# Ledger of designs, part 53: VHH binders against Flagellar brake protein YcgR (ycgR)

Target 1, 263 residues: Flagellar brake protein YcgR (ycgR), of Thauera aminoaromatica (c4kar8)
Amino acid sequence: MAELSTPSPASPAPLDGGRGDELEKFTLRGARQILQLLQDLITHRGLITAHTGGGHSFMTAVLKVDEERGRVVLDPSPDPQANRRALAAPRLTCVTQLDGIRIQFPLVGLGEGQDKGRPALFAPLPAEMLRLQRREFYRLQVPLAHELSCLLKAEDLARKPVEVSARVIDIGAGGVAVVVPTGAAEFVIGGTLPACRLALPDGEPIELDLEVRNLNRQTQRNGTEQLRVGLRFAALPRAADTRIQRYIFKTERALNAKARGGL

## First folded at step 19 (VHH)

Design ND17 (from LD78 with L100I)
Fold by ESMFold2, fold request of step 20:
Structure ND17 (fold): chain B 263 residues (1-263), chain A 121 residues (1-121)
Amino acid sequence: as target 1 above (263 residues)
Amino acid sequence: QVQLVESGGGMVQPGGSLRLSCAASGFTFNTYAMSWVRRAPGKGPEWVSYISPLGGSTDYADSVKGRFTISRDNAKNTLYLQMNSLKPEDTALYYCARDIDLWDSGRFDIWGQGTQVTVSS
């Protein structure tokens, strides 16, 4: 039994700003919640990727929470250039993952100093921390062969009802992204599409309400224009959630098995 | 299966140098702070040096400060102690110790068997 420990994977890049409203419900702002999460990072020895801007980052860890001073103690880099970038940055965006939980938080006011003779980086406690389960941030890229579709009950320019069959390109616990032909319907960010139907391979379509969260006009390499529509599940019945999670799990397993055995 | 193995000890004249190594296996090395601890003949354990998990922070006992340098190579799962200007009072069995705490040293859960350092004329 030679090797049982495996190096930890690198933390994911920061979540992009296009999900800001969706992420607020997973954002901790209470002092006690923040202290507990920081303590969990210490207890579970979470390694953190600290992004300093300009594509630069360095690895660190929370070594201690100094409750009396209201600050965190961070492991400096052994690379002095990384420390200089961190100290010059207006903020660090810290990203880590612990047992399937994604954690992201800003640190501002980073300083250098010593605590009882040991050099460290210090920052005030973060004002907020994002805490997500894997299911809350994971999006499966849907294989074309599955031909997943969502029937959207939308409106045209004249506010006349129109049904659009949209191809699902990714799916997660909180929503889907679909593509439609340009001009197929009028979509408004924040608008609700009631009684849409999501077709999964394992049964009758799921009826659900969708909220438009983003719109992106895309030109494919062949010159074809389409509209990418990001849709949030407004209210998701438990049975529907279970079917969606089962689809994601089975498809991910199948893709992983094909990658291992395929040529 | 968790293991720490020290090496690099030996006999050296006063003023000499030695480099100790500690090979770690069976655990995620870069998530632990590490320390060197020594035991002189007939004496109890004495903490020597500390290094943070990612190697950015180090600390030393006053008796070795300026003469000893702790370092780690996390890619090789190895801890080092460079010992310069050795004195007879540095004669001891030197242990690599895994520190349960990340910052406040004092709780060591795994130790090696030690490597002997003898400084004599």
Scores: ipSAE 0.670, ipTM 0.877, lowest interface PAE 1.0, mean pLDDT 86
Fold by OpenDDE, fold request of step 20:
Structure ND17 (fold): chain B 263 residues (1-263), chain A 121 residues (1-121)
Amino acid sequence: as target 1 above (263 residues)
Amino acid sequence: QVQLVESGGGMVQPGGSLRLSCAASGFTFNTYAMSWVRRAPGKGPEWVSYISPLGGSTDYADSVKGRFTISRDNAKNTLYLQMNSLKPEDTALYYCARDIDLWDSGRFDIWGQGTQVTVSS
């Protein structure tokens, strides 16, 4: 029985620089923004695929941001050959993903060294970082005032059909996150909830099938437990997709306008 | 549940060798820096060694430098400490610990139960 080596998740290939103009709007160049994003990578323990050219890459991580020295500290590869390639490369292209956002940045002037006797790779802070939010991963935090709800057709512990009205807390092109009271229904990751109804402010509820993708128990400040359910749109009609996208766009625009002090 | 379980401790003569293992579970092991910490009888905890998430960076206390080697197998979620040229002063309960920070070592949030190492003639 040949152990099918599960293909290592294909390291996301660097986005080709040829679309430079289109990517400019997603490129951060502010020093504070760059520092914050690098710090976010540390905080979230983001692993980075570092491309050295010639089809070679290795896994690394930002271990530290040294703001005083204007450098990043990277985790060397356990493979000495990978490190040699990295050091020989005129440019390192770093690719990672954080919360569904693709992050890509170049590092130039990579060197090896030690900090307090600890070996690491060092590079000057990147001059720019690409932050690309994929639409499919974008989740709009639903304003409480909108009171979006989703009627879930689920089963209880006895496998009896139950309908649960769930508050939608975030929505994206690919799905919704909802909150339900603990014990309202039994949810199984990978399970399908058929013929659910998503209520949007602009009209009649949308009937759709939902797939349970994640479950997270949350305790509110008041001590009440609730279940956060991440749901994927299993089958979304085109008309429904359009309505959802329209809602997201409209809401995002309104939120941005408010943030700019225009309201 | 997040857990660290040490093994491989024992009694050895001075100059002997031991290999400690630490099995990690309940978290994404390859995204954390890990350390070994030891506690000798009647003494406070002493940091022994550090290893970065991917294993490319290691660090050692001066007391064990050149004698101990830290390593990790991320595929097996296991941390190791090869201890050579053991001395009576190395007698301690050895803990594997998860570092809170990736680089600024010294703070730990998860500990194993420890494995006893005794170096005696």
Scores: ipSAE 0.874, ipTM 0.959, lowest interface PAE 0.4, mean pLDDT 90
Fold by OpenDDE, fold request of step 20:
Structure ND17 (fold): chain B 263 residues (1-263), chain A 121 residues (1-121)
Amino acid sequence: as target 1 above (263 residues)
Amino acid sequence: QVQLVESGGGMVQPGGSLRLSCAASGFTFNTYAMSWVRRAPGKGPEWVSYISPLGGSTDYADSVKGRFTISRDNAKNTLYLQMNSLKPEDTALYYCARDIDLWDSGRFDIWGQGTQVTVSS
């Protein structure tokens, strides 16, 4: 009976320096953002794989965030050897997932101690946390209260140029889904809508080109038919991308806070 | 359905030992801190022991420290309490409880029905 050596989980490849610029977009360095993400890990009871180097890892969890002391409290391994390795490691690489998003962060200065008489591992707050959103697939459901809109420059059935103000129902790094009244414009899958304007709450509308990716007719509960249009950002300036990402992040945070009973 | 089911209680002589078990179902067991709480006749609930989700952190009431050992098998979704050197004062209904918080003890959202432990000569 050949003991199938479960392949040692490959040490996460060092984030190759060349992808550094792209990874920076997903790296949180703000103290508040880091604290929030750590708190989210607690709230969602995220289990963490902590890599100690040499192909060794152990499972842990963030038990508490101690903001006053600027430290995280981690669940020790039930394996004393794993804890010894962790304490000897100059750096832990922590990997977890939250809502399908891979989260990676380093911990340095790990120590053992007690809090309220309970044994725990302690580390200073991470200086950075990487949140790898598969940008292409994540869509934030836009709260109705935000009233995001996109001015679509389209054509009607007669190929006459029309402007349609569409409500944005979801938004991601790669595009938006909007709803329009049936018959407001003719949309062709693969067609480009040039010089559209996406209205975000934080400033002037963003001018962008949109590509029609999908069309879905939806009947509302009231019997009204609407057209859901999935749109890809065909050309998005870097500044616009940053604004969109900021909006998504801020909104997600607010929604999560509300879900936790926070005002 | 979320459920905790205690077992292993019984009658034992002073100085004896018992091992309690708590079978958990309906939730991701290894992501919750767990506790044992007991209620003696005519007394209020008393927290007995705590264990972290992965089992790396444990805590005990002073009354049971050095005599009781909390443990868990996450693969079996089971919590344990090894009770040694039992005393008449340990006579109580013992409850398995799910901690609401991972670290702050004292709040529980799920309880078992309890298992009776009687220490009597």
Scores: ipSAE 0.888, ipTM 0.958, lowest interface PAE 0.4, mean pLDDT 89
Fold by OpenDDE, fold request of step 20:
Parts: C-alpha cells; sequence; structure tokens
Structure ND17 (fold): chain B 263 residues (1-263), chain A 121 residues (1-121)
C-alpha cells in the first residue's frame, strides 16, 4: 500500500515583481505598519514559506521582531542545506497567509547568529510588505476549452492602429494575462489600450480599458516565440466586474468538482 | 481538547540514558515553540530546554547542556528529550510545556501531567 504522500500544501509561489505598479496600492512601507504586520504574524503564528531562488524554499516563522536592533528573528530550517541556501541568497521572498490575506515581503541581508546563545536567522526589517486579499491576487488559469479571448486595440511599430485577438491564459479580479504572436503589435508597459473587448463564454463581449503591466517573451515547445502580456483592468464597469467574478467562481467550482472525481 | 502527554520516564543509574516523549493533540503543533520543564523534590520548576516551531532553534539550561538534546517530529506531533549522562541531580518530574511566545522563554500555557525520572545508584 503506497502511502500516498499527501502533497505538501503547494507553497504559494511569490507574486512576480512585474506587477509592481498594480501592487503598489497594496504595499506597506510605513515603519509602524510593517512592525504591526510582523507582530501580527507572530501573534497568529503564521508559518512562512521563504523562497531562496532557483525553485528552492523552506518553511520558517517570525519568532521575534527586534525593534531596537531593527531586525527580524527567523526560525532556521532543520535542514542545514536549506539554511545554507538561504544565507547564500541575495534576497529571500517570504510568503504567508493570514485570515485569507496573502502577505509577501522581501528580506535582504540574512545572517545566522545567536541571541543569548540561541541560534537563529536574522535579517533587517523589510522595507516593504505586500498585503493582498485573496480576491486581489487570485488568478484563474483559463481552461483551454473555454477559448477566452481579448480583442486588443493597440498600435504597430508605425503607430498605426491594429486590432489583435489575444488568447486569455489567466484572469483575476484585477486583470488578465494574454498571449499574442510576436510582432502583432507594440506594447508599452504603462500604456493604455482603450475600448478593448473581453469575450467570456456567458454572453456578449465586455468593453473595457486595459493597461499594460508586464511583457514576457515565451518560447513554446515547438520553438515559436509568443509574447505574454499582463493587462490590468483600467476602467471596468460594475456590471462587467460582476460578470468576471461570476465566471471565475463558476469555473473554479467546476474545476474543483472535476478534481474531486465528481465529473 | 488541547493536551500534552509525557512518557519515557523511569529509574536509571547515574551515567545512564533516557528518552522522553511528549504527544501533543488539539492544536497546530508545528506553530508552537515547546519546552521541557522539570521539578525536583522540594524545589521550584526549572526550565530545561526550548525548541522552536520548526525545530531549527534549540536552547538548554546550563545544567543540562551537552547532555540533553531536544527534538521534535512535527508530522507525529511529538516532542522528545534525549537525556544522556544522567546525574542524581536530574531526578525530577519532567513536564512538556507549550510556550506562549515563539522566542521569549519562560511562559507556558499548556502542561502535561509529567513523567518521573529518577537517577539513583
Amino acid sequence: as target 1 above (263 residues)
Amino acid sequence: QVQLVESGGGMVQPGGSLRLSCAASGFTFNTYAMSWVRRAPGKGPEWVSYISPLGGSTDYADSVKGRFTISRDNAKNTLYLQMNSLKPEDTALYYCARDIDLWDSGRFDIWGQGTQVTVSS
């Protein structure tokens, strides 16, 4: 009887920094706010996934906030190799959840030491902490069968208006990620694409304004290069927001039902 | 119900070894720091050892340093104390305790019933 190793709860992957502008409103930089949030992590005994890069992570916890010294005390891993990786990393990306809120923060300058003879990891207080409600950071991977598309009104290299039909690969409350052929249009990070049309399976396309937030060139397995474009909903009517949320919820429910063997 | 249950105590000769276990239930074990505390006859409680939630940090009283080793298995919700080179002075009732704080030692909110360790010739 093969003990089905209960898949370790998938350590939440760090949110990619490419969403920098969208996340700014959720980023805390105030010293008091940061201290309070760190204290909340202690109070609620939040376990933290610390990402060291290269796909490696370890579990830790904030054990203490040392305000006088301006540092956090972290629980070392029982795995010496994980600690070595952490200490070698120029930056740790710490991810946790408290009451359905995702918290993410960087730590730099990690060191090992002792406090009153007790071993620990130490880092300066984070300069910023990201606090996101689930609705704000969740992205549904769109099933291929749904064939979601977004008609993008963009410009080419000559600044001539072009319309590009883009496949939607993920969707959340705040925006969509799409894939387009390389060279189909010119996208500028921070640029606005007005009067685009998002096609959902449940009705007429939604007209909306989109802001380009990130660009990522991807090479497919077949060697074809595609451009992944992260888009924020710049102006979304309330009715459209409701439809998007409904679609996400319905799709998630269906996916979960399938995963449970119900379909 | 939150519970700690110690086991593994007994009688041993000086220089002998014992391994104590503490089974935890009713709470998320891997999110709490844990300690061993002992009470010798006619004496007050003495903190013995500390271990952090994930087990990466340990601490010991000077009286047991180099002889005792605290460890935990979070998958089994179990705390351990390996005691080597036991001395008559180690004779005590040993308690497993849940630390209130993750780092600051000395405050506990949950205790087991204790397990008796007797070191005698």
Scores: ipSAE 0.877, ipTM 0.959, lowest interface PAE 0.4, mean pLDDT 90

Design ND17 (from LD78 with L100I)
Fold by ESMFold2, fold request of step 20:
Structure ND17 (fold): chain B 263 residues (1-263), chain A 121 residues (1-121)
Amino acid sequence: as target 1 above (263 residues)
Amino acid sequence: QVQLVESGGGMVQPGGSLRLSCAASGFTFNTYAMSWVRRAPGKGPEWVSYISPLGGSTDYADSVKGRFTISRDNAKNTLYLQMNSLKPEDTALYYCARDIDLWDSGRFDIWGQGTQVTVSS
């Protein structure tokens, strides 16, 4: 567990909150693909957090894939209460991460039993497994010193064009989150902001189209109200994607090096 | 440097008890299934007991069922074997072994040097 870093925040809910169709491209449904991924978990000794509902979870591992019986063999918890919760749950949501790959899959029909006298938990093979590369779920918290900004081409209440320079607070492969003063522009979830400009430290701003995905009002320490706007990159050119990934990689490496050196 | 160091062996009368320990270092202990294996004089290695990586599943050779208990403390990177009702046939060099597999025990890539258990009347 200490050897795999998972930057994702602790949450009992699966990753598919409102993103089911967007996650379909990363969902494995073929029997051979599922068997191979489960075998990879065994080979790499992946530890799994199994969520049983009600904010409860327990640590487990896939000990074996029993192809003949069409089931997985899981390590029971040494805590009997965790095992009772797991067996009572209608569904386990299993989450793990191996070498930068986030893996999530449901198990339904969990039971207890023995295989040749050796006790374990058993479940039918999952019908699907979600497999996400780290870059597909990772969000870099942008250091304030970088002063990363995005020029948004939006509209005001009167439907007139306005340009808003927004501070970027996090950035990932699929988009950015920015903050603006409340009332600086009108944002509509699902709306498109064409020809915005993302300013990275190492070159000319990137021209890109953005789609508004979420809006959250928040109050800063000094009482100032601001709007957090979640923005998705539309149809991102390959060169722009490369520059964004380079920025994320370099910044993350630099932040990690300072954290280790500071001890 | 990967190491397994057994301790707790000794000489004991039939019917007695011993507790073996195995200190693990240099690898991620809680991601490996572990076993105890013994070698009696003039015989090949005999698997004794298995425990799953997180400690939820255990298994025993028929010759020791009901008398031996395997356990692990993953916070201390330590494997244990509690041996009760010892018999002369339990006399052997006992090894802590790291299983290559997580479930189908029997292939081990790392052993300790062993700890001697002698049961004599």
Scores: ipSAE 0.689, ipTM 0.879, lowest interface PAE 1.0, mean pLDDT 86
Fold by ESMFold2, fold request of step 20:
Structure ND17 (fold): chain B 263 residues (1-263), chain A 121 residues (1-121)
Amino acid sequence: as target 1 above (263 residues)
Amino acid sequence: QVQLVESGGGMVQPGGSLRLSCAASGFTFNTYAMSWVRRAPGKGPEWVSYISPLGGSTDYADSVKGRFTISRDNAKNTLYLQMNSLKPEDTALYYCARDIDLWDSGRFDIWGQGTQVTVSS
C-alpha cells in the first residue's frame, strides 16, 4: 500500500478482552445507534482491519448496510486465502479508527454470496460496537526520569495497614499501572484502596480511591521480582481529571518535540 | 489535485487484445470503487466494468463478460482493463471513472481524458 489509508497503515490490534468490563460503558448496543455508526463508516470511506484469529487479518470496508436483510456487505479480499480464513473463522473482530475515534465490532456468521450478481462477503449486523475517543483508550508510558509515584494505602499478609510508594509506569483517563516490590503488600483483584495519593509534577498529590483490576508478577533482568498492579480510578473528580489530562498532554508534547527536533 | 490518466489504447484487429491503464493521483485511491466507462461514436456513455475499493469484487456489462477483466493495484494507484477478443463494437473512447458509490454504482464524479480503442478489419 503506497498511500496512507484510513485506518492507519499499521494494523490496529483489537483491544484486550481482559479490559472488557472497563470498556462496557463505551459499547453501543442500540440497533439505531449501530446502523448510524455503520453508515458513518460508509460515508467516511473507513478502511477496516478484520482479524480472523491466529494472528491473521485482512483489509476490508463496509460497502453497504442492507437493512431489508439485516446484514452488512463487506469488500472481499483479492487474496483468496484471506477470504477462506475469514469464512472459516467463527468471528471477525473488525477494527478501524476515523479522525481520532476508535471503532471495534464483531461480525459473526460471515458468508459469501452475491447481491445483484456482484460477489461480496455478508454478515448479520453486529450486536455491539465499541466507540472510543482517543482520550478513552490512550495510555501514556511514563518516562522513567519523571519518577511518577502513587502512595498506596494497602495491607500486608497479616491484613495490617501498610503504605507503599509505587512507581507509575503508565497513566490514562481511567487509571494507572504501578509496580511494587514483591511482598511489599498484598493486593486482591476487585479490592478498593481508599485515600491513595497520586503525585503529579508541579502540584499537590491527588487523593483518590483506586480499584485493583489486574496483577502481574514480573522478573527484571537483574533477577529482582516485582508486581505490576493495574488500578482503576474510582469516581475521579473533574479537577483531578483535568490535572491528569494536562500531565499526559504536556508529557506527550515534550516526547514528540524530541522526536521531531522541537516541533 | 485529483487526476485520472488513461493509457494503453490503440488500433487492433478483431480478435486482438489491449490492456488499458489508469493512473490515479490526488486522492486516496483504495477507498473508492472504480469503473471503466466507454463512449462509442454517436452514443452516450456505457458502463463497462466495476471493481470494489480493495479489489475483491468485480462486475461487468453483459456485452463484455468473459472478454474483459478489470483489476487494480492499490500500491501503485493504478486501475487496469484487460481487453481480449475485441470486436468492432468495442470501438470507443474508454474512461477511467471514480465511483461515488461503494456498492450500488450509479454516479461518477471524476473522469479521465480517455484513451481511444479502435477495432477494425
Scores: ipSAE 0.647, ipTM 0.871, lowest interface PAE 1.1, mean pLDDT 86

